# VH-VL binders against C2 domain-containing protein 3 (C2CD3): the designs that were tried, part 10

Target 1, 169 residues: C2 domain-containing protein 3 (C2CD3), of Homo sapiens (Human) (q4ac94r1171to1339)
Amino acid sequence: SSGLLDVGLRYRRSPRTAEGVLAARTVSISVQIIRACGLQAAAKALAEREPALQFSATVGVNASVTTHLSFLPQGEQRRTHPVACSFCPEFSHHVEFTCNLVTQHCSGEACFLAELLEFAEVIFAVYHENTKSASDIISIESCKEYLLGVVKVPTKELLIKRSGITGWY

## First folded at step 22 (VH-VL)

Design ya2 (from y04 with light chain S30R)
Fold by ESMFold2, fold request of step 23:
Structure ya2 (fold): chain C 169 residues (1-169), chain A 122 residues (1-122), chain B 107 residues (1-107)
Amino acid sequence: as target 1 above (169 residues)
Amino acid sequence: QVQLVQPGAEVKKPGTSVKLSCKASGYTFTDYYMHWVRQAPGQGLEWIGQINPSGGWTKYNQKFQGRATLTVDKSTSTAYMELSSLRSEDTAVYYCARVPYGYRLFGAFDIWGQGTLLTVSS
Amino acid sequence: DIVMTQSPDSLAMSLGERVTLNCKASQSVRSYLAWYQQKPGQSPKLLIYGASYRATGVPDRFSGSGSATDFTLTISSVQAEDVADYHCQQYYNWPYTFGQGTKLEIK
């Protein structure tokens, strides 16, 4: 009854640049959000409690996906563009998070990003937003989000897999 | 019936430590972040830190770095905040609050405990 | 740290009046802004998230607006039960920070 999300993750050190040493001390965590499927079951379950979803649960949802790294604040989350009216949207979305190779631990001690990735997760939230009419609606509440599902992918395998992590979750 | 249950009060002497509890019920404990916020008498709200109960990852306000420790017990759905080297200015109501996943809602505190009044005095 | 500044510090209103509370961030928090109501002797209650989205069970008279640095909570027709402190909070970046609060009273 749950949907699936097709994603890829990989880790690489940023190339050095003429700007200097700081660029050499950063890494990129690349995230691909390829596609989802099976979203109708989630939409129907929500529609039992949310009449506003009844039409979308029958015809298709306007799906977007947020990406959050567990060790970054909420402001660093990224979002795909919505894919309208589908239960199996194709996102083909790529995002990169630039991180310092050495970061400050939450206890104030410095640590390497690799140590942090041992315990970290990439968190994907799949949600629907209803179509809005800007002329009829003065408040943004007409674009209210409806959470369809959450996918958590541990990052520890990025430490050992050169090709990264990919697949359905 | 989603609830965060905290003890009503604690009294401690300066220089000691306290470990405050927050018992969650009515939801899947590991599906939400847990945060701690305090409010000194007659003052505003101050964020202490957060913990992800799934993996135990924490983040603290720098003001409390080295004094505050957040932990969870997944088997009892209980979050804990330990504060060491207590001072009289730590006298406050301490709240636990949870954060749901999502987009715009992610980071807002949708459910709060009723708070524990910690009094630090000789 | 992102400093959140609320105005006014306190406000006394007649029943049925429109109330506007302001919150200003020292730097852009985009739409990562929440409003809480805290009645005397109680814990805070979420009113608004994402700058303008009403939390479940919150009456229609409460609305939020704004983005980036300037935010407003509006109560379209204040009622006696709305006597409380109101806090804004940014959740864009750590540490999460709150405004000092606005105390609303009925005359």
Scores: ipSAE 0.644, ipTM 0.834, lowest interface PAE 1.5, mean pLDDT 85
Fold by ESMFold2, look of step 22:
Structure ya2 (fold): chain C 169 residues (1-169), chain A 122 residues (1-122), chain B 107 residues (1-107)
Amino acid sequence: as target 1 above (169 residues)
Amino acid sequence: QVQLVQPGAEVKKPGTSVKLSCKASGYTFTDYYMHWVRQAPGQGLEWIGQINPSGGWTKYNQKFQGRATLTVDKSTSTAYMELSSLRSEDTAVYYCARVPYGYRLFGAFDIWGQGTLLTVSS
Amino acid sequence: DIVMTQSPDSLAMSLGERVTLNCKASQSVRSYLAWYQQKPGQSPKLLIYGASYRATGVPDRFSGSGSATDFTLTISSVQAEDVADYHCQQYYNWPYTFGQGTKLEIK
């Protein structure tokens, strides 16, 4: 009941190389971050512990969403543009993760991406960040991020079902 | 309020295994990654690996691949790190540390346990 | 692996002096860099994340700067309580790696 994030996930295989000498198998996971709603409840709950947020919890948050795949490092995270002063931001953000994974067991048998996806997740973090002003551009403290919610979608479902997600934690 | 509690010390013989615990409190356990880092006496910090408590997905430093196993018990908010085939070079303080979701913070260790001193000797 | 190199290895400072600690990465880590303070006998404590953002509760005398490969932690006026080892850490790519540390002492 804390809020919802409207997303779309798709799985797309790249063509196999014809020669086979240089084998590269590319997988593309497309992530759409469409919109969020119900952010005021999350902002008010956070403001009870963070008094600096009480104004934003009343008038609207400056929301951004980061997304990452649990099997990729931090440098691969992606971020939407911020949407200022809203509790129901529209992001309309699209990102593709290119996963070029080739693994070979000691026995010579291939390890496929499907085995990795069995236990991995796509994670979305919704956060508020104060707007920059002339006085704030010289102060690092003005850019503190405040986590509003996290949504996790198991990648196992990409092999079976490409559905949106519901719920915030 | 937020705490990661670890046992103070463990003594083991070479060739055996150890399972170190890290009890989390004061926050929602599944909303943070858990990482393990060690520090040999007089030396720097070394990342062992990470676990996502919600799905159990792990990533290890290749140096420890095959020897280290990270697990969690969500019902007790406890993370575990098991290290097998112990050798004297594994003598170190072992820390658990959490990583918040977010943007600029994502990947930094915002809260650390006090560490467990593992001594491996005959 | 991205190698993190800190300098100096150690230094001794008088109270109130300005301290500059350096950290260099073998490859660009963009701004995915943290600084930790480790007081004698204690676990590390986060000081700076994202190269330049102070963690909650960290005094204003601590500041971080830099990007890509060259990073600096500055303590504007050293206090007795700042006696510690200081570590930089990149969290751009696996494995996450730390510098060897800089030991700060008071003369």
Scores: ipSAE 0.686, ipTM 0.841, lowest interface PAE 1.1, mean pLDDT 84
Fold by OpenDDE, last read:
Structure ya2 (fold): chain C 169 residues (1-169), chain A 122 residues (1-122), chain B 107 residues (1-107)
Amino acid sequence: as target 1 above (169 residues)
Amino acid sequence: QVQLVQPGAEVKKPGTSVKLSCKASGYTFTDYYMHWVRQAPGQGLEWIGQINPSGGWTKYNQKFQGRATLTVDKSTSTAYMELSSLRSEDTAVYYCARVPYGYRLFGAFDIWGQGTLLTVSS
Amino acid sequence: DIVMTQSPDSLAMSLGERVTLNCKASQSVRSYLAWYQQKPGQSPKLLIYGASYRATGVPDRFSGSGSATDFTLTISSVQAEDVADYHCQQYYNWPYTFGQGTKLEIK
């Protein structure tokens, strides 16, 4: 994997009123996916193994980014819209994850979010979507995606930094 | 050549504890999650839990909560599963299995150890 | 817990026949479903992930389909080496759960 991803993470302690009764028991982790760069190197590397990527590795990839909080189920994963034909896509994507302050069955007892964040990470995965595969009439779900790279950002700093975590990874 | 190496067998008495090992090689140990799955003789697969080797975060099946402990030794690229208060019903092949990061792949076990047969008998 | 139910429990097929294995989830798992092949005395091998994506090295005769609660593993033309137990697994939510397995034999 190669390339860089510009992201921002923020921990919001105050629940929004819109979350209703559960707001008092939840917090929000805000994730911003701003832009990526250097995706051509990753695409070229993959193209050595996947000839179908030769063209995209030259002209540009259709990039999307998935976000997964390691302490949340896989089903809570979010994905950006794809940015077409670019090695330096700008996503300007914002997503919020609602997290329970207390979760059960962590180690047999109730675990606080703070404990989870100490050992957790936010996982970003950058994918290329082949337009040829997307046009396949057979099944949208069978569309071939290629993993360009993975970024892991530890969440422990969210516990101490009110400004959040920002930077290139 | 990516592989997970496990001991062949362990024999334990009821009420005791066992610590099973899983040595990883051929890849960066901390870049993948490690899961444990068991299979009783003639039965299906049962998920025990997972650990993130990079940070040590764990998630357990409630069925094993309090009895199973997952750990890793990063220096030796080895994952461990300790199971306490062993019962005859714990007799099974215990597998370690790697999970790669990915949108659709994360949670699927792409590499498995050969498994350790744990026999719990009096 | 999400309960995964496979059907049939076992089947015997002739060489070259089309094999269809089913897996049902008690609730939606979206596309977070994997299929494994387990030959006697061996560890499981990943066949399909994300409901419809073949793992590396998996023959083209294997295909996965479905979403939400109903999933299917298809072998277009069964071969002798395909004799094995097949397991489906959801990884949508914890705990990860498997079906009870389907045993495939050749007549």
Scores: ipSAE 0.598, ipTM 0.871, lowest interface PAE 0.9, mean pLDDT 90
Fold by OpenDDE, fold request of step 23:
Structure ya2 (fold): chain C 169 residues (1-169), chain A 122 residues (1-122), chain B 107 residues (1-107)
Amino acid sequence: as target 1 above (169 residues)
Amino acid sequence: QVQLVQPGAEVKKPGTSVKLSCKASGYTFTDYYMHWVRQAPGQGLEWIGQINPSGGWTKYNQKFQGRATLTVDKSTSTAYMELSSLRSEDTAVYYCARVPYGYRLFGAFDIWGQGTLLTVSS
Amino acid sequence: DIVMTQSPDSLAMSLGERVTLNCKASQSVRSYLAWYQQKPGQSPKLLIYGASYRATGVPDRFSGSGSATDFTLTISSVQAEDVADYHCQQYYNWPYTFGQGTKLEIK
């Protein structure tokens, strides 16, 4: 009983100044976060454990979406601006991740990005920001953000589809 | 009951290899990444590496690159860590630990195995 | 590598006292910081993730705060069962790194 996220992924080649053998060339993974829907079910489920979300689960959540490529460190994650008071937020957000075409294996051998993408995922996390709690700096008990759901999109199709990956997840 | 089960102990000689196992149960194995962390006696924790659910992607601490190999067997819900060219300094408790998906969470170890004591001595 | 430094190395507190453990990163790790409790002879247990979020089942007396380079784990009222080593860990960048740990004892 979760919502859906409308996203788009595209693979783009982008030449980059050579900083080394492994970083001579890069590509960009373009991610579009278009909209979400059906977030009320997720909010209600969460509200069972988080009473502070009871109101938001009824009237609307303040949703934001984080994007993470599984083969990049956490520091590379991106986040949309929050859309206030909606179970069907429209984000219209675009982000690009620069990726090296060549990485290093544990053996020291070169690993191509294509090999990584075969097993990689784009991870989307939808969060609700509790504005009431956000203003309460003293409240240790209340979290400002609540995870509504996670979407995992395999990147393997980027190796085949030139048009990229689009759809609801 | 979610748990990661590891063998209690392994004894190896320097220069040899060891393959440690971590059997997962009580949850969907493929919904979590698996990491390995070790702890030398009386010391802090040291991250070794991680493997994705499919087993097709790994990331290693450079300190262990070339010596550590992580694998998974989805059919048995078991993760493996092989460490080669063992040294006395490799004596430690080796933990497997799962990492759930999620922003701010995807890197925190929410469930740990009980650890395997690896003793490397001549 | 990002170096995590915990302070103090050890401390002894009386029951019911407020305990403050510190963790410093050599560079910003934003909020990608976790705290673990490790009791003698046991594996670590996740207490806090994302610098300030309590893991499931963690008592309310535990709280995490901080961002970027300075982080704090607080036990509002320390109890006998809280005797353990406490570890901070960054997962902002590879390799993931831990502090050296803080040993908490009860007087």
Scores: ipSAE 0.436, ipTM 0.840, lowest interface PAE 1.2, mean pLDDT 90

Design ya2 (from y04 with light chain S30R)
Fold by OpenDDE, fold request of step 23:
Structure ya2 (fold): chain C 169 residues (1-169), chain A 122 residues (1-122), chain B 107 residues (1-107)
Amino acid sequence: as target 1 above (169 residues)
Amino acid sequence: QVQLVQPGAEVKKPGTSVKLSCKASGYTFTDYYMHWVRQAPGQGLEWIGQINPSGGWTKYNQKFQGRATLTVDKSTSTAYMELSSLRSEDTAVYYCARVPYGYRLFGAFDIWGQGTLLTVSS
Amino acid sequence: DIVMTQSPDSLAMSLGERVTLNCKASQSVRSYLAWYQQKPGQSPKLLIYGASYRATGVPDRFSGSGSATDFTLTISSVQAEDVADYHCQQYYNWPYTFGQGTKLEIK
């Protein structure tokens, strides 16, 4: 790939009072989505097989970024607002994920967050939103979003409280 | 050509274990999650679990937790599912299926193996 | 667990007719819903993802709609090759769950 997504990750341990025993102690994973660059190359490459993207590949894409923690359900993913008509969008987006310190969703009866983070990842995906789809409620095909790129960050890096991560692939 | 290749059939006795294989080809093995789904004769589909071939992270259906073990061999692009303490109710076709990354795709199975028929009988 | 319920269990249609298959979730799965086609003796094939997006190579006669709890797979004009079992699947939350399936036959 030929692009870069600038993101920040922070691992913060925060005791929180919750209804559930397992939720009594939580960790907050802070995600900051700062900017993307090189989206034109990605859009042009995609436009070779997606003619509907040819125009946007020349004038600018409407970019949004999704964030998914692999150890959380798909429904917990977050998405930025779109930045219109840019190949170098600045998002200045901040999201917090609250995670239980102990969970029962691992291979064993109980799993500590540290063990979970050892093998998990944070997944960022950059999408182009087709403006034509916004006006075409009837045609689902016209509402198609285009994946421009994906960045995967191993969460093991959070175990050492690493922040200021950038990447693209 | 993208494909997932599985053995045709396995026959096991109750109480034993089986290790099913799924060989991937035609794509980068570590770029997709691998899931396992089974289908009893004449029944619907049942999700068993998933593994990230890149890091080895796994998630299991609680129904199979403790009995199912998912692993991968990156060098051969092969995923494995081991199921222990086999019961007659485990008789089913077992599929491996890949899941691509994506906002709306991550969780949908875009490529399936042909399935392995596991028969558990005395 | 999220329970997925499909209806009807079976359906026999004439060639060229419009086919409507339903899938209901016990709780909201937003748009994290997929449809699969499984022909006799074959593995499932992805038709629709994200409730309404056609997978690559899927004919345009197939369409998906719905959100939250109620979803529909539509075949605008059913063909002989469409004889199959159809499965809906949610991937909003673990464990991923499937409907019981709908069998589509041609009269």
Scores: ipSAE 0.653, ipTM 0.878, lowest interface PAE 0.8, mean pLDDT 90
Fold by ESMFold2, fold request of step 23:
Structure ya2 (fold): chain C 169 residues (1-169), chain A 122 residues (1-122), chain B 107 residues (1-107)
Amino acid sequence: as target 1 above (169 residues)
Amino acid sequence: QVQLVQPGAEVKKPGTSVKLSCKASGYTFTDYYMHWVRQAPGQGLEWIGQINPSGGWTKYNQKFQGRATLTVDKSTSTAYMELSSLRSEDTAVYYCARVPYGYRLFGAFDIWGQGTLLTVSS
Amino acid sequence: DIVMTQSPDSLAMSLGERVTLNCKASQSVRSYLAWYQQKPGQSPKLLIYGASYRATGVPDRFSGSGSATDFTLTISSVQAEDVADYHCQQYYNWPYTFGQGTKLEIK
């Protein structure tokens, strides 16, 4: 797409010291959603088929970002606050996914987290949501969220890059 | 424009396997999850599993773990579900359905195929 | 597994009447709840997502409400073309699960 998203990922074990506390076998995947840019092109492309977006495609979108790990269920997704009327929003949003080193799928099958990370992704969805009005509340539009773009960052690099992954995608 | 095309029917004997196809068109195939859901005659809907077409990662309902295999062919925008060791209880309509990324839509099936009727009988 | 229970199992209505269908989850699914319409011989069609948002092309007589465990689908003035099975579905956690369905008929 023509838009970019500035993100950071880190993989780190969450050790607890053995000073009277049993060492935990958990890890953290830290996700930063810093900012986006170039959203006007995506908004204009959507506005070609969605007249409700014509104004927003000219003056700025109300952007939010959701993020999820491909191996976690949808209820674990996280979301930034919306940034109103911008094509280059700053989110400065930080989330942490706490995972066990030995994790279990919903089916009961056990696996090591590293095995999941070899093929998993952190996925970011950038979307616009129109500002609600009294008329919109009464009639409820058929679809209020408009997907501007999707960014997928493979997690396999976390297994080899000790400092994590940062940059524009 | 957006559609998921499935074959109308398949007939199989118990103990065999079947590979059902779902051809996507009118959208970017790798920008949506693909799910499979079945409906036995006169019964409700039952989720089989999901696949992320870009990375190939899958998640299965435990009920189908070990029997169902989800795959994709990105070059033809086609999803496949293979079901092995077929039993008469597997007689059902099998749907493919896509899930958009986003927020409130993420997890809802916004487009469904018309389904393939699989009949498993001796 | 999160069990989804719909009520009633079936319902016969006169044209123009208000219809309320219920769906209850065995544990909180927050707002990760969808409703589908399945007309005879057809595949399901998304009506409502996020508990209360209408999908594209769905008439405004359909509305959804509720959160956590208790959800409703309302048809404000039922039409002949609304004869169908209606399914609720949670998409909060795996496995995704559906209610058993409610069959809507016209008297």
Scores: ipSAE 0.674, ipTM 0.847, lowest interface PAE 1.4, mean pLDDT 85
Fold by OpenDDE, last read:
Structure ya2 (fold): chain C 169 residues (1-169), chain A 122 residues (1-122), chain B 107 residues (1-107)
Amino acid sequence: as target 1 above (169 residues)
Amino acid sequence: QVQLVQPGAEVKKPGTSVKLSCKASGYTFTDYYMHWVRQAPGQGLEWIGQINPSGGWTKYNQKFQGRATLTVDKSTSTAYMELSSLRSEDTAVYYCARVPYGYRLFGAFDIWGQGTLLTVSS
Amino acid sequence: DIVMTQSPDSLAMSLGERVTLNCKASQSVRSYLAWYQQKPGQSPKLLIYGASYRATGVPDRFSGSGSATDFTLTISSVQAEDVADYHCQQYYNWPYTFGQGTKLEIK
């Protein structure tokens, strides 16, 4: 992957009224997707294999970012709105993931969120949306999105760093 | 170049345990999740569980009721699956398969081992 | 658990014919759907991910479509080397689940 993504992660307690002890205590993991840069290199690399990207690799990509917390199911993923025609898109996107402080293993034993966060990752995927794919709905091939890069941010620092995690990745 | 290598076969008796190995090569081991899937003779595929690259987090199919244990050895780029309290119905080909990162990719198995045939019989 | 149901269970087609395989989910899996090809005596091979994206090295004759609960794998012109079992898989939620498979043969 090429390019960099500026993101922020924060940990915040979010108590809930819930059925049972396990669901009563939750936290929120706040994710900020600020901006990306250097996406032209990624686009050019892809354009070598995908001629349809040659134009976008020159003038700018239509970038969107997906966010996934590794210990949550895929259905919990979030996606930014696309930023058109830029190799340095500014997203200014904010999303929160609600997590239980205690989860239950299949065997019935408890698993604490701290254990999950120690080994978890926030996964960001940057995509380009081709304008031709939006206009041509006849062919599945023409409707494809293009993966520009993937960023993985470990969450272990959230256990010790109260201010959260920020930076370019 | 990229491959997952598994032993060909294992034979076990009911009630015993087996530990299957999956050696990765040709890629950065820590850049992919490892999953395990089995296939009984003449049947479909069944997901067993997954382990993250660090080996510190696992997710299991509850159907196995804690009988499966996934581990990794990063130093040897090898993933392991231990299955205890073996039953005759555990007879199957067991596959390891890697999962790449990505919005639409994470959860799809892009590379598979050749599988290990586990036969459980008295 | 999300139940994946494939149809038909088996089919025999002539060379060059268009093949359509179906996969239905008991609930929406959005586009988190993969298709695999498993030739006799071999491991499964990824064909399609994200419902409609071809994996690297997959011939153009293979295509995937659908979303939510109904998915289709299409072979525009079936070849002899396409004889295999085809599996669909959802990875929307745990546990990941597969269809029962469709066996494709050539007449």
Scores: ipSAE 0.429, ipTM 0.837, lowest interface PAE 1.2, mean pLDDT 90
Fold by OpenDDE, last read:
Structure ya2 (fold): chain C 169 residues (1-169), chain A 122 residues (1-122), chain B 107 residues (1-107)
Amino acid sequence: as target 1 above (169 residues)
Amino acid sequence: QVQLVQPGAEVKKPGTSVKLSCKASGYTFTDYYMHWVRQAPGQGLEWIGQINPSGGWTKYNQKFQGRATLTVDKSTSTAYMELSSLRSEDTAVYYCARVPYGYRLFGAFDIWGQGTLLTVSS
Amino acid sequence: DIVMTQSPDSLAMSLGERVTLNCKASQSVRSYLAWYQQKPGQSPKLLIYGASYRATGVPDRFSGSGSATDFTLTISSVQAEDVADYHCQQYYNWPYTFGQGTKLEIK
């Protein structure tokens, strides 16, 4: 009855030389966003307080998903393409995050990536986009995105090839 | 009601340490990141660092690296910031502030404590 | 570090006037920018997040715009209760940084 997000997380142990002062080597964390389901319930709930969602809550939402690793800057987040008019959108989206093996900004001492991953999260946010609005985010009228739900996945699950998880609204 | 409660004031001498508290109530403590920001008298805001909900991960402003230590006590829904080797320049109001999850929200401080005035003087 | 610069440092406006506050980043912060209102003797209050999204309970007269390096907070019709310092903040990259603030007064 609740929304689900089908995702895959992979930790690539093939390191490469990194540029910068704080890291000599990097690894890649692969994130695959496959599909979502059960988005109508979320849309209907939001529609109770947001009239602009009444139509979409009936016909289908224009869903996109953002991905952020909690131990990376916000600017490193990625976003899927939108899937139009669906409560069960299929994204088939793949993204890779480059991560430093060593960082100097953890608890006052140098920390390895493995230490970060023990307590880190992959944060997914599912949004509905009102296509009747302008695309330019500089305009207030174009800022018509509605948060349908958030999913937090502990990074300790990185070695799992595929995992379906329940989002919260 | 959602609130973050901080002590009103602390007075310390240079070279000493202080541990400031921030008690959360009215919401699930472990659903938000906690950040610390300070403001010197008549000055702007300065970010100190952040701690994740579990308390197992922290990120610090390099300016405070090695001097600031963030911790949380989930059992009491309280966040702490310890600052060592205090200097007169550390005199400021210290705020705790929570950060919600969200694409455009993660990093914005939606709820603030009332702040603790730390005075460092001989 | 990303340097945030606000302008003007201070301004005095008449009731009902349109107020425009500016915030510039030394490098692109995309849309990861927040605006805060801080009244005298109080803690900051979130007004805008994501450059253009109003926080809960924020009056419609407040609006945010901009992207990358140039951002604007607009008060369509300034009210007496809007007297405060206004701060912009980027959360695109660590460390998070704030502007120096703009003081808004009413004539």
Scores: ipSAE 0.408, ipTM 0.830, lowest interface PAE 1.2, mean pLDDT 90

